# Designs tried in a protein design chat: VH-VL binders against q9y8t7. Part 53

Target 1, 261 residues: q9y8t7
Amino acid sequence: MRDSFLQKAIASAKDRTSLLEEIAGNCSPKPGRPSLSSSIREWVYRVGGAVIAEYKRCSPSAGAISTLDPVSYVQATRDASAAYSVLTEPNWFCGSIELIPYFARYKPVLAKDFIVSETQIRIAACMGASAALLIMEALTPRELQELAAAASRYGVEVLVETPDASHAVEASRLAPGSIIGVNSRDLKTLRVDYEAMLREVSKAREQLPGEVILVAESGIDSPDKALKAFKAGAQAILVGTAFMKNPQLREKILAELLQIP
Short names: E, the ipSAE of ESMFold2; O, the ipSAE of OpenDDE; V2, 0.75 times the mean of E and O plus 0.25 times the DockQ between their complexes.

## First folded at step 18 (VH-VL; framework fv_zagotenemab)

Design n7 (at its last look DockQ between E and O 0.73; V2 from the best seeds 0.77)
Fold by ESMFold2, look of step 18:
Structure n7 (fold): chain C 261 residues (1-261), chain A 123 residues (1-123), chain B 112 residues (1-112)
Amino acid sequence: as target 1 above (261 residues)
Amino acid sequence: EVQLVQSGAEVKKPGESLKISCKGSGYSFTDYWIEWVRQMPGKGLEWMGEIDPDDDYTKYEKNFKGQVTISADKSISTAYLQWSSLKASDTAMYYCARGTYWDSSPEYAFDIWGQGTLVTVSS
Amino acid sequence: EIVLTQSPGTLSLSPGERATLSCRSSQSLELEEGYTYLHWYQQKPGQAPRLLIYKVSNRFSGIPDRFSGSGSGTDFTLTISRLEPEDFAVYYCMQGYHYPLTFGGGTKVEIK
């Protein structure tokens, strides 16, 4: 009887939120948080696509990974990024809610964690996050609806992460107005299926209203893969630390975006 | 002694159904994945798909999806590969292998293999 | 889909000689975590494959010291430092991280 990584992460998140509630008290969402969706739409209008740059210090498989401190990372990446995706999960990703304030002064921040409680959303907003991640595979339809409604009450946008086009369409119905992600990473095996993700983004684009923002997630580790994700219908891509730190890759994607007809 | 033991060779005609088996022993069957690999006569190895026998989660290579069914019965530590209607082009050696992933060394490799099941489909 | 191209197709050598087998990936297999899930398998005539080396350079349990792996990015090498009679077989590389999982076409190491 072995629990999946997702099951372990959900259980950990429930324990962590209990502690956070005891420590954080009744903080209020930080005023003046920029809009994630507005930043993405501006980049799409100006350049044809948007980049969400992920800050991640560890992974489940590797433990600590090569990365920069937050100051150096922002310096290297801010001119190419519409937003930051900041891991706040401490056990497998070495994240912390305390990372949010630094990134938030420069760009909209997506708090990336295994969110199971509205307390997590409120506290992320207290720290300055503009948006929160909801993982459709981690939540019942009712839980997704309830958490999205809670996010709205705190003035927090949501990105709903989904595995395929049919779930993307359902997520848009269950959480109206949300940003919708299609993830190339299998959350059970942690392997990546980039080509399946491209097909599912294309299908989702055809079935969703044009105003719904689609994000392609994981496995985008080259300019060619980034361009193909945008051509498939994604308005934004979520890309990892190594890709964003490489100046040739950053500048290449910007140049390719300017060529999109 | 950790091993995977596959069912014996099969000789079938086009259009017939077939279900071959892969039985694990000497380890906790539900703690590992079962991978299926095809080897056409005189050719290399092709990954077909995989199953987690604990919850029956499956993943298929695109050309095998809809052509074959991967299943498992954890109560008897056995995985299966099944065709509803065999074709002559299904003639091959079929291996099962034990798969690991991110949290179990050797990560994402196939560390134990069955002996293979030869399937011959001819009229 | 990641294509693994092995070379040479056939390597004819005598016992005691050094064998060098190449595997080239159509894209970099290096992950942002620094790991590369490139593995090597041996298949003797009439037998099932067996795992030799995982994650580029780690020998699997029970594999003799004469087998070693190296490489990074797109280029990987299996080396057999001094061929023994039992080493004449077909060798496959495999990448285990990206769906679909893919094998190289194989290198046959045969007696000259």
Scores: ipSAE 0.764, ipTM 0.887, lowest interface PAE 0.9, mean pLDDT 90
Fold by OpenDDE, look of step 18:
Structure n7 (fold): chain C 261 residues (1-261), chain A 123 residues (1-123), chain B 112 residues (1-112)
Amino acid sequence: as target 1 above (261 residues)
Amino acid sequence: EVQLVQSGAEVKKPGESLKISCKGSGYSFTDYWIEWVRQMPGKGLEWMGEIDPDDDYTKYEKNFKGQVTISADKSISTAYLQWSSLKASDTAMYYCARGTYWDSSPEYAFDIWGQGTLVTVSS
Amino acid sequence: EIVLTQSPGTLSLSPGERATLSCRSSQSLELEEGYTYLHWYQQKPGQAPRLLIYKVSNRFSGIPDRFSGSGSGTDFTLTISRLEPEDFAVYYCMQGYHYPLTFGGGTKVEIK
């Protein structure tokens, strides 16, 4: 039997957490971290939408994406981004938790990994992360609740990544106060369905309370697609590989947003 | 030898139900997807949907969703395509193919094809 | 959905001639990850399709070197350097990454 990518990623994460537990006692969450949700809301108020710029050096389907270093990336993206999403998964995404402190100097940071333990959240907080990613399809409802609660104890916000509107609604119930993301990427096949994501974002927006921040994740590689996501009801978009290859895309998105009356 | 063998040609009337099959051999059936492709007479290829035989996860093209059902029985390495009520417009050749994963070579391709099942629906 | 447009619809050539087939995508197929999952299939009369080229330019197992693929972004090309009698068939491009998966309309290479 062949394991899916998600299964492999979860297994890897579990293995890493065992090692992390050894060092978890040596850190404490950093105080005064900026709020991801507040930043998103500010940008929504100011320009009508927020961009979360993702720093991702590798991906399972592409291998190495870009050699762009964090310094150059920040220089290119800082003025047009509400927050940074930092991949910390090392095996498939060439990420590292040690990247978080640098990005955290400039914007709220979303620690993006396959989080399966409280230890991962604690360490992310110690590194200065404002938020942590929880993937709904990777967790049982109980695990999601427990990890969300743990995040709260460490002063870390949670972005729950979901595959559709139904799960988005459920996630909001299981993890109150969390940011909800709808992913265009099928975590089983790693294929992308942008149109489906838009539909699900729209449906989610109709069902979720107005105060819940909704994020459109992945599949956005143009200003037009970004605008459609915002029109669909997303307050923020998370853009990864497209920004790594073309950092100027952020400015173009911002420019389009500013033209909306 | 890796191969997909499909069930024989079908001649049906409108309103009848139909279930055609695709049997894999020579490889681990649950390690690959099964893709279904329609080809109407004299026309091109149309992706209908896919199934992971391991857990029965399915994806459909929007025009086929609700019109057909894709299923599988991994115990006998067989995938199925079925209609509850055939229409004359369902007349076509139907192919099953082996769909590869992102970490397979080739990636995201249909590398093995069945011989096709001709379905003719006429009154 | 991503629409793949193939041209020409029909290509009439003689054995030994060079064939150039085009596939144009309605949007860029260059993925964030750098790969392009654009494939070419060959379908001979009365037969099932077979994989010819995968990821723009890679020949599938058993495919002769007279077949080659190229392109990037939205424009892709299948080239047959010297047509053999067995190469007269319909060729389809396909993108295998974005749902729904889509095929081009096909190009029929027929004998002149």
Scores: ipSAE 0.848, ipTM 0.938, lowest interface PAE 0.5, mean pLDDT 94
ESMFold2 (binder alone), look of step 18: mean pLDDT 92; pTM 0.947
ESMFold2, look of step 20: ipSAE 0.713; ipTM 0.870
ESMFold2 (binder alone), look of step 20: mean pLDDT 92; pTM 0.952
OpenDDE, look of step 20: ipSAE 0.845; ipTM 0.936

Design n8 (at its last look DockQ between E and O 0.74; V2 from the best seeds 0.77)
Fold by ESMFold2, look of step 18:
Structure n8 (fold): chain C 261 residues (1-261), chain A 123 residues (1-123), chain B 112 residues (1-112)
Amino acid sequence: as target 1 above (261 residues)
Amino acid sequence: EVQLVQSGAEVKKPGESLKISCKGSGYSFTDYWIEWVRQMPGKGLEWMGEIDPDDDYTKYEKNFKGQVTISADKSISTAYLQWSSLKASDTAMYYCARGTHWDSSPEYAFDIWGQGTLVTVSS
Amino acid sequence: EIVLTQSPGTLSLSPGERATLSCRSSQSLELDEGYTYLHWYQQKPGQAPRLLIYKVSNRFSGIPDRFSGSGSGTDFTLTISRLEPEDFAVYYCMQGYHYPLTFGGGTKVEIK
């Protein structure tokens, strides 16, 4: 039997939660955190789509992605970004909860990790995060509901990451009011299927109420791919590697958006 | 010796069902994917889909999804490719291959191939 | 879907000559998060394919050093420095990262 990457990441997250409690203690969520959903809706109204810029220093399949420090990254990206997605997972993504404040002073922050405990959500909010990632494939339906309820109690929005339209619809039912992500990366194989993601975003848009925010994730590394994701029905795209390696890409994406009727 | 041994050639009529097999030996069967590849007469190689025998996770190329079933029985280290109703256009050579994971060299490659199963479908 | 276009379709050469086979991808295979999963396979008449080169330039176990691979982005090359009689076969490139997995159309290397 061989443990999948997701199984290893979940086990690591459970271990890290114990250490996180020791480090952070009984901190309270930071007051005045901005709304991720409101920022996305404002960008959609103004320019037809929103960009969530991901700060990710490493990945399990690629290793090092960039040496750019958080301050330099923000300076290069903030004018085109509705929000930041900040990796807090240390073992495979080289992240930390201590990165959150560098981004939160400028934009809403999504804390991106393998969240298995409400303690992780509380501590992310202590550091200034506006939202937390819940990976549907990592959680039972009951766990998803319980973590979403905990996030609500801490004033933290939830992005539920899903593999397809069927799961996106179920996630919206289990965690009402959540932002819903459709991810092109298969979490078992780590391969990417951008075209399937477009089809599943389109299907999800047809089946979900218009007020549900859809986010297209992974594999969006060109202006053409960004435009196609928005046309398929995503209100936001999550872009990490492309922004880290080529900050000027944001200007090209914005130019494409301005040509949408 | 690490090998994949496929079931023998088949001659079938349109509308008949068929299940062909691919048996792995000499390695831990559940540590690798099994990939299925079609080669139509005189043509190149086409990826059909894959299965992780450990948990039966499957992926299909879009034109084969619903047309074939990929399955595995890890207790006997065997993967299967199955048709419920064959068509003349299914006449081809079918290979199974061992697929590697992202963290195991040769990453995402097909390092061991079965000998192939020729399927002929004629009226 | 990533289309891999191989050229030429047929390469007619004598033993001892250098063979250069091209594989061009419809989009870049260079991963922003790492490696390029472009592989080369050899298929002799009546036989199953066998892996030659993985991740652009790495020779698989037991493959002679006359086989080499190179390239980046969208353009990849398999080179056979001096053809041996056993090298006359069809060669396929494959990309193993993006679903669906895809093969090139093949290059037949035949005796002139």
Scores: ipSAE 0.680, ipTM 0.864, lowest interface PAE 1.1, mean pLDDT 89
Fold by OpenDDE, look of step 18:
Structure n8 (fold): chain C 261 residues (1-261), chain A 123 residues (1-123), chain B 112 residues (1-112)
Amino acid sequence: as target 1 above (261 residues)
Amino acid sequence: EVQLVQSGAEVKKPGESLKISCKGSGYSFTDYWIEWVRQMPGKGLEWMGEIDPDDDYTKYEKNFKGQVTISADKSISTAYLQWSSLKASDTAMYYCARGTHWDSSPEYAFDIWGQGTLVTVSS
Amino acid sequence: EIVLTQSPGTLSLSPGERATLSCRSSQSLELDEGYTYLHWYQQKPGQAPRLLIYKVSNRFSGIPDRFSGSGSGTDFTLTISRLEPEDFAVYYCMQGYHYPLTFGGGTKVEIK
């Protein structure tokens, strides 16, 4: 018997949370943070879809992805991105919560980590994050509700990451007003299933209220795949490794979107 | 010695059910995936699906989903591939293989293979 | 799904000759992750496949150094520097990262 990646990540997050509690009392959430949902909606209105550019230096399956620094990344991506997703998990993704303030200067920031405590959300808010990631498969329904409520208290939006349409619907019920994401990555194997994601996005869109923002997460490495995600019903796509390796990909995606009548 | 041993050859008729087995030994059975691969006569390899014997998590290739069932009994380090109703087109060699995880070496590969089970379906 | 196309379908060579096998992916296997999970398998007549090369260029345990793998993106190559009699077999490439997992059609290396 071996622990899954998710189990390890959660355990690590819990350990980090204990350390963060020591500093949590010394910070206050910053007011006036831009809205992730508003930004996505604006881009949907303008060009038909939003791109969330993810800054991720490492991953469990890839190791080191890129040495691209935040400044260079922002310079390359800011004009065609609705928001930034910033990995703050340090052990597997080489992330840091200290990255958030920089990205937050330019776009709404989604703090991506394995969030298991209110303290993590509070600190993310203090750093200037507009939203925080909640992974449905990492949380009980009660924990999800509690953390979503906590986020609301700090003025932080929530993106609930889900594996499929049924969970997406459930997530929308458990965390009203949240942004819903469907992940192409299988959190058990860490393999990618892009086609499955498309199917689930489509199914989710059919079942979710129209006002719920649906995000297609990961597995997108071409303009064609991006467009298919939008056609499937996603309002936004989250692109990580592909942008780290080729930041110019975002412009190609935007160019394709602009050609759609 | 790390090995996968599969059940013997099967000769069946269309419409019959079948369950073949793959037994692992020499390693912790629950630490690796079991992969099933089909090879029709004179043809190439086709991935059918996989199972994590630890928690019975399964993935199927779309053409095999609903056509076969992959299961495991970790208490006896055995995985299974079964049909409820065989077709002549199911005639093939079926291999089980040990699938490695993302954090294993090698990663995401089939490093150990069973000897194969030949299934012949004819009227 | 990711389609892996192997070429040639059949390669006729003599012992001692160099064999070059190609595997082309319908889409890049490199863009999504830092590592490329493209593997090579050997299947001798009447036997089960065995792992030869993993992650493009790493020889599996017990594999002779005459076997080597290379490539990136969508183009991959298995090279046998000097064919031994036991090397005449069918070789398959496989990608192990994107569902569904897929194999190439195989290249048969046969004796001339």
Scores: ipSAE 0.871, ipTM 0.943, lowest interface PAE 0.5, mean pLDDT 94
ESMFold2 (binder alone), look of step 18: mean pLDDT 93; pTM 0.957

## First folded at step 20 (VH-VL; framework fv_zagotenemab)

Design p2 (at its last look DockQ between E and O 0.83; V2 from the best seeds 0.74)
Fold by ESMFold2, look of step 20:
Structure p2 (fold): chain C 261 residues (1-261), chain A 123 residues (1-123), chain B 112 residues (1-112)
Amino acid sequence: as target 1 above (261 residues)
Amino acid sequence: EVQLVQSGAEVKKPGESLKISCKGSGYSFTDYWIEWVRQMPGKGLEWMGEIDPDDDYTKYEKNFKGQVTISADKSISTAYLQWSSLKASDTAMYYCARGTYWSSSPEYAFDIWGQGTLVTVSS
Amino acid sequence: EIVLTQSPGTLSLSPGERATLSCRSSQSLEHDEGYTYLHWYQQKPGQAPRLLIYKVSNRFSGIPDRFSGSGSGTDFTLTISRLEPEDFAVYYCMQGYHYPLTFGGGTKVEIK
């Protein structure tokens, strides 16, 4: 039997966190961290949609993506981005928690990792993150509730990543006040189902209160796909590979957003 | 050595049920996906769906969902494609193939194919 | 759903000639994490398909070096540099990354 990517990532996260808990000091979250949700709402009001620009150097399905340094990435992306999603997972995404402080100087930061412990959330906030990712498929309902409560305690917002509308509704109940993501990537196969994601975003929008921020994730690699995700009911899109491989894509997306009624 | 062997040709009438099989040998059956592909007479290849034999996780192409059932019995290294009520339009060659995943070369390709099962449905 | 359009439908050539088969995708296969999972299969009459090329340009084990693949974005080609009599077959491209998985309509290569 082979281990799925998700199983390997969870095991790795537990090992990384277990050691960190043994050596971590009692740091405090940085004061004055901006709100991810507020930034998204401001962009939606002003422009009609928000972009969360992801800094990712590797992926498990494709390997190395880019070696663009953080300074060049921010220079290319800051004017069109509501927030940064910063990968902190080192093995498959080539990320580091040490990247957070630089990006946090410019925009709210979502710490993106396989979060299994509140220690990961606290340390991300110590480094300046405004929000943390919780992957519903990686957690039991109880674990999701406990980690969301811990995030609230540290003044950290949560984006809960879900595979479909029924899970999005459940996530909103288990973690009230969280930002909800619908991911086009199947975490078992790592294949993308963009059309299913559009349908599930639409279903989720109809079932969730309007104040719940809905984010479309993965597989958004063209202005057309971005516009369709917004029209389906997403307030924000999370764009990583497209931004890293096509630095001008952000300008094209913004121009297309100005034409949404 | 590594092979997928499918059950023999079938001649059926509309309304009858059918279950065809695909047996893997020479490799660890639960380490790979099984893909099902239809080829109608004189036509190209159509992906029908797939199954992970280890835990029965399945995906269907939309036009086949609800029309066929994909299943597996890992204890005998066998996958199945099943109809509860055949139609004349189900007349086709049906292939199973071994699918890989992102970290196993040839990534996301179908590297081993069964010999095919011809299903003929006529009154 | 991603549509793969192959051309020509039929390619009639003599042994020793170069064959160039085209596969065009209805949308880019590129920007999904930096790799393209576009594959080529050969199907001889009365036989199951067999894998020739995976991930655009990687030759599968046991495939002669006269077969090569290239392309990016939406446009891909399979090239047979020196056509042999045993290369008479139908050739299919397939994309293996986006659900649903899809095949092209095929190009029949006939030996004149």
Scores: ipSAE 0.658, ipTM 0.845, lowest interface PAE 1.3, mean pLDDT 89
Fold by OpenDDE, look of step 20:
Structure p2 (fold): chain C 261 residues (1-261), chain A 123 residues (1-123), chain B 112 residues (1-112)
Amino acid sequence: as target 1 above (261 residues)
Amino acid sequence: EVQLVQSGAEVKKPGESLKISCKGSGYSFTDYWIEWVRQMPGKGLEWMGEIDPDDDYTKYEKNFKGQVTISADKSISTAYLQWSSLKASDTAMYYCARGTYWSSSPEYAFDIWGQGTLVTVSS
Amino acid sequence: EIVLTQSPGTLSLSPGERATLSCRSSQSLEHDEGYTYLHWYQQKPGQAPRLLIYKVSNRFSGIPDRFSGSGSGTDFTLTISRLEPEDFAVYYCMQGYHYPLTFGGGTKVEIK
């Protein structure tokens, strides 16, 4: 088959290094960025779960998702979100690294891209990102370790996105102290398997140390699905397309969480 | 002409192994997925699983995982469905189909179908 | 899994009549994508299925304009404006985005 989306995305990421350097140059990360993990833990303590609201204007399969600008999005979402996930990939997600500073004014920001180099992490940190995404399926174990170490040097937390519980456990070993995400999306086909994600989140929670933050990623489009993810063992959920289309969904999720005895 | 041609009808006994084939022609075999669909006698269509012939990536429906094996030989543009030990309940028509990709048109559809392979398992 | 429920199970009509087939999804098929990957297939007796409609309302290549699809969210409809003799078959809806891929139970359109 033609190159997978992941392969294309990785290739694109490599090619964008010069552009990123043009935008940010040899910047150094600023200290004092809020912690993603701390924010998640606070929300877990207060309401039983955290929502990471993702700003994503486009996707490979859907094309344009919403024309909602960052200002309108933040106005609609900031009261019920623990953090923002900002897509910085420009080709398929219509993202930009330059979006990070705005969102970072309000909440901890997860820089979400196909990160394959230290430069990407450094620049994201310079822009004000609290955390960076590492996709396990896009990296060798060695690369994952190296990039996680680099992130640590820049004071950036890492969310490692994994396909299942076994990889989640491995990720926690390769990148100690990282936040672990389980994605419902197949990165080859871009199809979604929500039920499988729930099972894997549950399995992961049983195997991971209690201090490891577990995030359920994608496939959540209702309060019911959100609650099921929390029940399965996730401390946080990452919601993208559903929030872009209906930002008020977040408030509904929060309302449901508050009703949990 | 784009087409999928499947192997002939099979009559087997319980416990026997079986491997049926699906050969693609008229297009680049590795540019599309191969989907397997079961249809039991007088019943509806059931998705079994799929394979990317380019790198042998597979997905299975949970009830078929471990029950069958989907494979491919891209050198001869052929996909396979096989059983290690047939059961009477495996009696059905089996279809292969071309599965389109996320960037194809149409997206995520089965646009070309084989003629089907009838498998009969009886003692 | 996403369950697709088709109704009616059997539709008995005469040539020239209008056929309306329903496919209902257990959950919305529009939530995650800009497009809805709900498709319709036709299976004539003794033949393999063929793609009829893709993404709710698009006719596949070679499909007559008497076939049309509509719907959103959880409710979808296949309409045959005027039945031809060759249209008597079983029709299946299918969603191709969520694993596992699933078909409806089918609607048999038979001659009255």
Scores: ipSAE 0.768, ipTM 0.925, lowest interface PAE 0.5, mean pLDDT 93
ESMFold2 (binder alone), look of step 20: mean pLDDT 91; pTM 0.941

